# Designs tried in a protein design chat: VHH binders against Protein HEAT-INDUCED TAS1 TARGET 1 (HTT1). Part 30

Target 1, 277 residues: Protein HEAT-INDUCED TAS1 TARGET 1 (HTT1), of Arabidopsis thaliana (Mouse-ear cress) (q8lfw5)
Amino acid sequence: MESLLECFAITDGKCHPDCLKANNEQEDYDACQSAALVAVSLISSARVIFKIDSKYTEYSPQYLVDNVGKEEVEGEMDQPSCQYTVGNLLSYLVENVWTKKEVRQREMDQQRREFTVKDCFEFAFKKGLPRNGHWAHVGCIFPVPPFACQIPRVPMKGEVIEAANVSEALKLGMQQPAAARLHLFSPEFDLVGEGIYDGPSGNETRYVGLRDVLMVEAEKIKGETVFTVQICYKKKTSFVKVSTRSMILPLNGDDESQVTEPACLLVDFCIPRFSIN
Below, E stands for the ipSAE of ESMFold2; O stands for the ipSAE of OpenDDE; V2 stands for 0.75 times the mean of E and O plus 0.25 times the DockQ between their complexes.

## First folded at step 18 (VHH; framework vhh_7sr4_2)

Design w05 (from v03 with N104S T105G; at its last look DockQ between E and O 0.77; V2 from the best seeds 0.79)
Fold by OpenDDE, look of step 18:
Structure w05 (fold): chain B 277 residues (1-277), chain A 120 residues (1-120)
Amino acid sequence: as target 1 above (277 residues)
Amino acid sequence: EVKLVESGGGLVQPGGSLRLSCAASGFTFSDYRMGWYRQTPGKQRDLVAGIYTGGSTTYGDSVKGRFTISRDNTKNTVYLQMNSLKPEDTAVYYCAAFRYTYPSGWEDYWGQGTQVTVSS
């Protein structure tokens, strides 16, 4: 059954041409995709560190994209649609592959609730993660088949540990990679190069949003803690030094009433902590 | 072969001081963040102090202000200066090295540990 499921797994290079096209046309991964990518990376790394895995394992970010934020249906495994049958497979193919309903599905996916890396961790600890080769590639526009519940998942036991500030984040990120969310401003982020990203610089700045990142290193520059983060932005992975001293006022859109407190560029620090040791 | 060798542990009176050293070999020391951890029997291994490649440092709450971590890349050595030692600091202290490399991921190395005992 595993081999059969692997045959149906949609990975990069083997996905339907329409999926590949759609993915290629997408200039950037959305917030959920970014969060999922960061989550699986950190999970894989943590599992190696704690000797759960012998090597880095590619877990499926698309699995998280497809399932995080959805209402849990009790007894999902007991539903007839969860069974791997020729009938279910054919129905899936007819409805989703052969009828070219791809555009509609993408629109539906856009209505998905936004989730964070933290949400991804929590979900992974609850449901486990399939390997990337056993699930669709990130950016796949096809809906998951009804029998997707039969796809093997690696069980994970643990909890999310959060840091409230930079000092705690330094501790948190010492033994394993830590996740954070970065406030992105354009063009400042695009122009940072080898410099230090310190947020908005003027009237021409545009707020892009929060993006999930990996904290991979830290240094002291003139008494300031500067984090080096790994980010996938515009489908390019890069390393950027980020100021922790710069404070931004979140421009809450039209609602003047929500005075948001100044925040650092990096926020929402967390790690997946596995229970084995 | 990667090797981390701790030294400087021993028995000390409360209020005393120790300096731990960890000599690293078999890898590019400057590319790794270094840390000191401690563990008592039956308990988890906890962070005492860490120093990133860029020199940023972090400390466990219980040792902040008393312990100082430093590194000498020319000697491939990380140090832990422990002042004002307390009985609660009694543990096996481990040296560790960590590195993240894209896309290979995270790697770590650990020493065998050195015993620190604080007792009157």
Scores: ipSAE 0.835, ipTM 0.938, lowest interface PAE 0.5, mean pLDDT 88
Fold by ESMFold2, look of step 18:
Structure w05 (fold): chain B 277 residues (1-277), chain A 120 residues (1-120)
Amino acid sequence: as target 1 above (277 residues)
Amino acid sequence: EVKLVESGGGLVQPGGSLRLSCAASGFTFSDYRMGWYRQTPGKQRDLVAGIYTGGSTTYGDSVKGRFTISRDNTKNTVYLQMNSLKPEDTAVYYCAAFRYTYPSGWEDYWGQGTQVTVSS
């Protein structure tokens, strides 16, 4: 079965051409895609850093997008159409990929799901992940095949380690990159340049939302810890220095009637910690 | 060609002090965060102290307030000042250097370790 999947992959690279075109036409931001991409990046990195994988191995972010948050259907794997066989793979490919069935309508009708990088780690530790080549070509933007639950996955054992504050986040990020989420305000974030992003400035500030980031470095400036984060925003990847000062954030724009607890611009720090024998 | 050489370990009585040093060569020292880790037989290496490229520090819970990490980029050296030593601090101490490589790569270098023994 692997040779058929590899033939498909060689012909189409990582995804079928129609899937690649549809992905390129996605909106500026998709929270589930963002979380999945960050999660597999950190899993791949951690597995090499801690010598679980001997070489950098790419795992499928699309598998996470397709499956995180879905309940298991009891007995699903025992149905004949759900078996991972050459016949079922060929039937799926004929019906959905090689005949080029309408993909855009299905994409527009799909129910919205939201999940975080932490959710992706927990899912990976529970279910494992397929390598990118094995899933990216079958389950890209096409319908999830009935046999998807039986496609080979690399099992993963571990736990999610979180940090509640800056001091603990520094500990998490010493030996591997850490995930976090950043509160974005416009236009302040777009104007930060080489400076320190301090969040809202009191002009015409707009709250954009949370974005997944990688915490990659830290420094002390005037007694304060400043994190350097890697962020993909408006389809551009950049490195931004972010203040860790606690402040009242206007998460509903400039509506000062909202009562909120002081918070930092960076929240939800976490890493995957794999079990090592 | 990268080399990390620890020194300053040895035998000390409880309550005493030691200063570990790690001399680095073969890379641009100021680009790397530095750490001290320790290991007892049969266990994984644990973070003792870390210092990022810009001077931010972090410590393991059991050494907070007793140990201090520092770095001197002009001498390519990281230090660990260990005060109020306890028998539980007995371990091999390793110096490590790390650097993030875009987009999600990682470099790590380790020293050979130096023994610290805290005993009466």
Scores: ipSAE 0.752, ipTM 0.904, lowest interface PAE 0.9, mean pLDDT 80
ESMFold2 (binder alone), look of step 18: mean pLDDT 86; pTM 0.846

Design w06 (at its last look DockQ between E and O 0.83; V2 from the best seeds 0.78)
Fold by OpenDDE, look of step 18:
Order: structure tokens, then sequence, then C-alpha cells
Structure w06 (fold): chain B 277 residues (1-277), chain A 119 residues (1-119)
């Protein structure tokens, strides 16, 4: 069964040409994809540091993208569609692989739900995570097959711990990587280089949105706590120093996604805390 | 071989002071954040103090204002100055080193040193 299921795993370079094309055409991972990527990284790291896993394991971020925020169906495993049958496989192929691109795109649009790293952690603790090799790659445009419920998942027990401020975040991130959400402004973020990202600086600034990041280090610069975060932005991973002193104010504009209340650039600190078996 | 060796623990009266030291070897000390943790029998290991590579510090709530963590990269040593000690501070204190190296997270722990605060 495992070997068969592995055959359905879609990884980079092995996915359907349309999927690869779509992924390549996408300039940036969306918020959900970013959250999922951060989540699986932090989960894997935490599991190693707490000696649950012996080594870093690549868990599937796409699994989170595909499932987080969806209504839970009770008895999913008992559903006929969950069975790994030739019939179900053929149906999946006909409906998704052999179906026109426009139909697939519509289905993707309907499945777009917003979620955070916290949501990812909670979901992982509830459902477990499959390994990346057993699921589709990030950015896959194909819906999950009905029998996806048969794909092995690593069970996880734990809870999400949150920090309310920078001080708590420092504690939180001491023993394991911590997640945060970063308010991104362009071009300030793009131009930060080796400097400190301190948010918007002018009238030409554009609010990009909240992006999930890994807190990987902290330092004191002129009495200010500065976090070094790892971020995947425009499909490029980088390390950026972020000011914790800078407060962002609501920007004048028509974009509903803009900050409406004063806030730090980094918000929503959290970690996955695994239960000790 | 990575090694963390704690020292400076012992018995002290309430209100007294101790200074713990942790000597590190076998790795590039400056690349690691260092922390002190403490544990009592049957309880979880809790953060006492941490110092990041960049010098930022953090403290457990119960020790804030009384304990001070510092590091000397030239000596590969992290210190914990403990003042105004209380019986509640009685525990085994562990030195730890942490580093994030994408994608891996590394941690090393000392064997611990006993701190007992008693009249």
Amino acid sequence: as target 1 above (277 residues)
Amino acid sequence: EVKLVESGGGLVQPGGSLRLSCAASGFTFSDYRMGWYRQTPGKQRDLVAGIYTGGSTTYGDSVKGRFTISRDNTKNTVYLQMNSLKPEDTAVYYCAAFRYSTPNWEDYWGQGTQVTVSS
C-alpha cells in the first residue's frame, strides 16, 4: 500500500506538466502556502529537538494547504470514496488529470481558504502530517484524490503556545524555532538588504500583507530587540533583521487588507509544543 | 566532541548568591545561543535564562530581576549570576546550547549542577 501511495506523490519535477507550469508561473507563494511551509519546518525542527524524530523530516506543506480550514467529515475513513480502489483511481484521473485546465482552475479557486501557522499546528496535532514524499508538492494545482485519506500520516500530540509580546517571544523562541507573522511593505522589504527592516518609510510604500516567518535569532541593537527571521518571499528564502520597536499605523488607502490598528511589524508569535511521551 | 560542563552550584542560604558557569567545547560557541534551565524531580525542565548570539537576553518570570545571564565568547563560557536566592530556586540547573542551521535545529545539554537554597 505504501509503495502504491508513493506512486501518487507529486514532487518537484515529477508532477503533471500543467502543475509544474502553474507553479513556475506563480511569482510568490500565497499566504496559506507560506504558512504551511513555515509550519512543517517548525514542526520538524521541534520534533528533532525534543527527540521525537532522530532527524529532520520533510513533512508535506501541501497537505496543510489542501486540508486546513476544510470542514471535517466524520467517518472519513469509512466513506466509500476513501477506499483505495481502481474505480476511485480512475475517477480521480478522469476528473482531474484528464479534465480541462479551466475546470481544474475553478476547483482550485473554490478551495482557497485563509489560514495561519497556528491553524496549521492545530490541524497537524489533530490529523497528523504525511511526509512530503507521500503528498503533492507545494503549489500543486491538482485536487487531492478521494482516497488521500489512506495516505499515511505521522501522528502528533501537542499544543500551540502563543506569545503576546516580544519579551514572551524571546522566551518562546529560545529552545525551538518560533513562528511569527511579518507585515510586509514594498519596496522597503525588498531594499532592506543587510539592514534592519523597520516597515514603511514613505508615501510610495505598498502593503504586501502578512507573511509567516521563522524566528531564528535575536540581538540587541541600540537597546532594541531585533529579530532575525527566515522568510520565503517571492519563492526566495532569505534572512532578514526585523525591528521590534517600529510600529505601523493604518495606511491611507482602499485596500481592506491594510493595517487598521497600530501594531508591531512582527505579530502572532507561536510554537508547536509537543507532548512528551 | 561537544561538551557543556556546569560549575558553581551548591548549597546557599536564602537571600544568598551563586554564580554558575558553563564551559563549552567541541563547537563554535559564538554561533550558539546559550541557556540555563532548571528542573526538579518529577517536573518539566524550565527556562531560567537565555542569551542569544546577538546578546539579547530572556528570563523566566520567577527569576527576572534576580538572575543575570551573560556570555564570554573568548572563553566559550556562559554565566548565570543568581542573586536573592529563594528556596523555590532549588533545582538542578542545566546549561544548553542551541543553533538554527537551516533546516536543522541543534541542541546540546550539560549534565547539570545542583543548586540548593535552604536555611
Scores: ipSAE 0.840, ipTM 0.941, lowest interface PAE 0.5, mean pLDDT 88
Fold by ESMFold2, look of step 18:
Structure w06 (fold): chain B 277 residues (1-277), chain A 119 residues (1-119)
Amino acid sequence: as target 1 above (277 residues)
Amino acid sequence: EVKLVESGGGLVQPGGSLRLSCAASGFTFSDYRMGWYRQTPGKQRDLVAGIYTGGSTTYGDSVKGRFTISRDNTKNTVYLQMNSLKPEDTAVYYCAAFRYSTPNWEDYWGQGTQVTVSS
């Protein structure tokens, strides 16, 4: 089965052309995909930083998208079609990957669950993650193969470490990148360019929502901490400087009766902390 | 060719002061955040102080108010001013440099300098 995994890896990082086309044409924000991408990036980074992986290793974000929050069914893996065999893998690939089936409609109909980067870390620590090559192509095709539970996964042990405030976030992000979520307001975020994103600025401000980011750098400007974050927004990855000033954010749009305590634009800081023991 | 060289360690009495220096070469110093970490035998390496590329600093809880990290980008050097030293500060102190460089996180470490607070 090792040689079959090597053949499967031939398509490493590449999905069925129709799946790639559908994904590239996606205009809407996908919170699950965003969380999964940030999570595997931080896992890959932490594992090389702390010498758990000898080189930067790509893990599958699609595996997280497909499996976080899904319940395991007892006995499912005992069925003959669920065994991880050369025959079953080839049959699945012929039926679902190598034929030119339209996967765009299937992907739109797939049940999607909302989860966070923290949920992805917890899942990875409980279940492990496959390398990207082992899952990338299979995960583009729905339905998930019956033998998916037997695809090799790298076991991972650790815990999620969170920060409650900017001071703790600075400690968290010193030795490794940290995940966070950014409150986005339109049009302010679209106009920030190389400046500092300060959040809402007037009556025409619209709350877009939370977006997952990587906190990668920090600086002081006039006594205030400003984080540099990496964000993928409108299909472009960029670096944005974000104010950490506490303020009352209009998160609920038109709900004038709802008051929120002061908050920062960046929230939910966390990192994966791997254990060796 | 990256090199981080610590200096300034040694034996000091409780209540005393010490200044550690870390001279860096082989990379663009201003692009890297710098940190001081310390380790005692049998324990994990702990953050003592860090300074981000833009000057934001962070400190371990046990050294806040006693230690000050600073950097001089013209000399490619990071410093740790250590005041009011306690026996608990005894450790090997390591200089470190970090940068997020797509697709990698870069980290470099010095060989360490011993600080002993005794007598």
Scores: ipSAE 0.682, ipTM 0.873, lowest interface PAE 1.1, mean pLDDT 79
ESMFold2 (binder alone), look of step 18: mean pLDDT 84; pTM 0.841

## First folded at step 20 (VHH; framework vhh_7sr4_2)

Design x01 (from v03 with N104R; at its last look DockQ between E and O 0.87; V2 from the best seeds 0.79)
Fold by OpenDDE, look of step 20:
Structure x01 (fold): chain B 277 residues (1-277), chain A 120 residues (1-120)
Amino acid sequence: as target 1 above (277 residues)
Amino acid sequence: EVKLVESGGGLVQPGGSLRLSCAASGFTFSDYRMGWYRQTPGKQRDLVAGIYTGGSTTYGDSVKGRFTISRDNTKNTVYLQMNSLKPEDTAVYYCAAFRYTYPRTWEDYWGQGTQVTVSS
């Protein structure tokens, strides 16, 4: 197992060519990846802030992507195929890596699971998180090997704290970064620049969807609380000021992610709160 | 050297007022959000009030309407005006500074604390 972990560590930050290709070809936003990335960032930050970790630790977002929303199978660890052996490793490599047909897109192999940053936190508190170097890179399209369950995880004790409104969110975000979801409209978001994003402004607007963001700062502008959020959009990380007074109206559509009720642009505030041992 | 020095604490009667000050040095004050926290023996440190770099403020529920946080960037000082003090407000009050720097850095500094005692 140690050798395996070392091997994974050596490839830290490196993508398998197939994974890289798949990621490059992916045009659509992967909500699960986004949620997982935000979650591990906030977890790592919080652990440093509260002196659990001495430094920022890279925890595995792909671990969350691979496991969140899956039902636990009792006795999985006792299955022979779940044991780390040279034989099992070779079998895995032959079946999934070396004989892989070019067409394996992650989307084809995995049922689209939807989970939130909150779900990620809850899962992390329950199962712990492996270090990023001990797990597949984010966006990996290869199946998780059965013996991956033996990979060491850092245990985490805590709970998810949610904010119901902007006032509560300000409290949550004071000592640590907080997670939120942003209703994204185009082209308004694309055109906001250094201004304040205030949602849809006309008939030409298009709803893009909810995006996970980090709440990193707040200010009062003309009596309004404005959040500065960190967002990854179109493969670029940016900071955007977001109105908290702007309300969006429900949009009719087949997409469950669409706004069904009047809401603020920022919703679903939450943080991981760690128990102090 | 980073330093946060609290002052203004003391003994006050119920219904009285105190003004805490926290003088900061050793860092760019304006880049940090500032907060006041309080702690009693055996309990967790709780947020009393916070002021973001942009001036947005937040308060603990128990102090809302009674306490006011403010900052003077020219003096590198954050203040906590405490009015209508109650015995339940008795605690050690701590000044704190926080800053998030992309992509992964979080800085926090804490003062030594100042005792506030509300008693008849």
Scores: ipSAE 0.821, ipTM 0.936, lowest interface PAE 0.5, mean pLDDT 88
Fold by ESMFold2, look of step 22:
Structure x01 (fold): chain B 277 residues (1-277), chain A 120 residues (1-120)
Amino acid sequence: as target 1 above (277 residues)
Amino acid sequence: EVKLVESGGGLVQPGGSLRLSCAASGFTFSDYRMGWYRQTPGKQRDLVAGIYTGGSTTYGDSVKGRFTISRDNTKNTVYLQMNSLKPEDTAVYYCAAFRYTYPRTWEDYWGQGTQVTVSS
């Protein structure tokens, strides 16, 4: 199987133009890509920090995008076209990469599924992940080849550790970055600059949604814990200080009949914890 | 180049107190978060207490309310005040320093450890 991967590299490894075009037509935010990128970043970091990998190893976020949430089809691996062979790879590349072919929009719509960073960790612990070089070239192509599940992957054993509050989140982030999700409000987030993001300000605030972030540092400012998060927003990576105060979030600002409980701007804290063999 | 030196360990009776110190050199101390970890033979190291660069602290569940971590950036030293000690606190205590540098660099440094024994 190593020689098969070398054949792919020899072909320059470029994504099919139709797959590249479809990917570029995504709006500014794709929740599945965001979750996959954060998950791979944390997995790669944790494996080096805890000396499971001897050097930083890039795992494939595209593999997560392509496979998290998919139901396996029994017997699929027995078909000749589903075997990981040089012939099947070349046939797939001829049909889908080296010749121009329109990607059916319906097939892409059927494959789009929402998942979280936690879902990515659970998938990785169950199925393992391929290294980025082994999957990135093959897996970025729509349709995904039927023999893709036989691409070599690194097995990973562990569990997802979650925190319910700021105090426990500080514990999770001490030795490694932690994942979280941030409630974004416009224009407040765009205007924060070097200050502390405090969420909605009560004037013309619009809820943008949740975004995946990495918690990378914490400090006390005027007696309050403030997290520094790494966020990729509008395709730019930045670092933002975020308030941890509890507040009523106007997620649906025109419906006052619903009871809204206090919440923090940062939620869904988690890390991957790998088993020591 | 980097050196973390723990001190203040020893034998103490249940209910007693100890104060651990960790002197750091070879790096810009204020850029690193600092932690105390402990290890019992045959087990993995557990977080006891941590302090971030800006002063936020965290504690392991079994030591909350009994232990206090602090740092003095002018002396490049982190401290662990341990009160109401229990036999279960018996372990080797390690000082650690951590730093993240975007995009991929996590640095970790560890001391050699100091023994704490809580026994009658």
Scores: ipSAE 0.720, ipTM 0.887, lowest interface PAE 1.0, mean pLDDT 79
ESMFold2, look of step 20: ipSAE 0.711; ipTM 0.881
ESMFold2 (binder alone), look of step 20: mean pLDDT 86; pTM 0.852
ESMFold2 (binder alone), look of step 22: mean pLDDT 86; pTM 0.856
OpenDDE, look of step 22: ipSAE 0.814; ipTM 0.936

Design x02 (from v03 with N104H; at its last look DockQ between E and O 0.86; V2 from the best seeds 0.67)
Fold by ESMFold2, look of step 21:
Structure x02 (fold): chain B 277 residues (1-277), chain A 120 residues (1-120)
Amino acid sequence: as target 1 above (277 residues)
Amino acid sequence: EVKLVESGGGLVQPGGSLRLSCAASGFTFSDYRMGWYRQTPGKQRDLVAGIYTGGSTTYGDSVKGRFTISRDNTKNTVYLQMNSLKPEDTAVYYCAAFRYTYPHTWEDYWGQGTQVTVSS
């Protein structure tokens, strides 16, 4: 079955034009896709850093998007249509990929769920992940094939390590990149350039939401720790310096007269920590 | 050829002090974050102290307040000042250097270690 997987992956290893076109036409933020992309990036990095993988190995973010939060069905794997055969591969391609029906786009969009990077790590430790070439682009805008349970997955065992504060986050990011979530405000974030992102600065600020980021560096500026984060925002990957000071954030807009606890712009720091065996 | 050479280890009584040094060569020192890790037999390496390229520091819980990490980019050297030493600090101490380069390149270098023994 390995040769069939490699043939399927090589034939479809280059991004299918319809998947690329559909993704490029999306302008809205997709929290599930963002979490999956950050999670596989950190998993791939950690596995090389801690010598579990001998070289950088890409794992499938689409597998996470398709499967996180779904229930396992008893006996489904034994059905003839669920077997990983050439006939089932062709039937799947004819019925789901080559028809290009507009209804299929709606079905995939309506099945989207929200989950976090932590959820992705926990899923990966429980179920493992396929390599990107084995799952890549098969389920991007098309239904998950019935034989998906037989696609090989790399087992992964470990736990999620979280940080409650900046001091602990610095420990997490010492030997590997760490995941975090950034409170994003407009127009302040769009205007930061090479400076330090300090969050909201006036009445014209608009809360955009949380975005997944990678913490990749830290420095001390005038006595305060500043994290450098990698973020993909409006289809552009950027490196941004982010303040770690506590502040009161207007997360629900200016019209709310609610007292809130001080918060940091960066929250939910975590890394995957793998067990060797 | 990348090389990290630790020095300053030795035998000291509880309550004493040691200063570890790690001389680096073979890479641009200022581009790398530096760390001290320690290991006792049968256990994995634990972070003792780390210092990022921009000077931010972090410490393991058991050494915070007693140990201080610093770096001198003009001498390509990282230091660990160890005060109020306890028998539990007995270990081999390793110097490490790390660098992340987008999109997924991670470099790590390690020294051969220096023994620190704290005995009453």
Scores: ipSAE 0.733, ipTM 0.890, lowest interface PAE 1.0, mean pLDDT 80
Fold by OpenDDE, look of step 20:
Structure x02 (fold): chain B 277 residues (1-277), chain A 120 residues (1-120)
Amino acid sequence: as target 1 above (277 residues)
Amino acid sequence: EVKLVESGGGLVQPGGSLRLSCAASGFTFSDYRMGWYRQTPGKQRDLVAGIYTGGSTTYGDSVKGRFTISRDNTKNTVYLQMNSLKPEDTAVYYCAAFRYTYPHTWEDYWGQGTQVTVSS
């Protein structure tokens, strides 16, 4: 097993060339990928901060993408197909990698499981995380092999701490980076530059959705708390100042389930808190 | 060498006041958020007050309204004004500096601590 893991590490989680190509051609990470990326970053950072790890470790975001929200099937690990054998590996390769036909169809059938950074944290605390080198790269479109359950995971003990408002978020973000979700509007976000993002400003605004961000700094500007957030949007990482005073109203969408109450641009603050052994 | 040196601690009666100071050196002070933490034997270190680089402040619930954190970037010093002190405030108080650096680095520096004892 160790030799196998070493081999995986050599590939640095690189998958089939077609998968890599597809990933590279993707314009942006989807919500799940973004959440997973933010989660593993914060987990790794927090572990260093609290001296659990001596250095930043790259944990697998794709592992989260592949597993978060899935129902655990009892006994699945005991299935012969879940054993790492040469035979099982070959079978997997033949069925999923070498047979070109269904790669495009798989994109359609992938029930997009929606999950949050919080979900990622909870899952990580329950199941642990494998190293990124021992799992597929983020954006991998190939099915997870059954024997993937044999891949070692780093156990993690902790809990998710949440903040319901800006004041609490300031506390959470003091000693470690905190996660948040940002309501993204176009073109306002695209045009903000070095200014303060304060949400929609006109009739031509379009709601893009919620994006996971890192809260990295806070400042007072004209009496208002402004967060600096790190965001990956269109595969570009940037730092944006975000108003905490600006409130948004749900855009008249057809979905009756949309909360009609004003909301802050930044919501769902949370951090992973690790337990000390 | 990075140094954080706390001062101003001591013995005070309940209802009294203390002002802690933390003098920082060895790093660009203005780039770091500063915090005061406290710890009692056998317990975890808890946030007392924090001040971000841009001046935003945050406080622990137990000290809100009584304590005030401030910073003077010209002096590389962070302060904690502690008013209406209670016996429960007795602890070792630590000064800390934090900075996030893209993409994945977090720096934290800690002082050696100063004892605050509130007792009649």
Scores: ipSAE 0.815, ipTM 0.933, lowest interface PAE 0.5, mean pLDDT 88
ESMFold2, look of step 20: ipSAE 0.726; ipTM 0.887
ESMFold2 (binder alone), look of step 20: mean pLDDT 87; pTM 0.863
ESMFold2 (binder alone), look of step 21: mean pLDDT 86; pTM 0.861
OpenDDE, look of step 21: ipSAE 0.469; ipTM 0.745

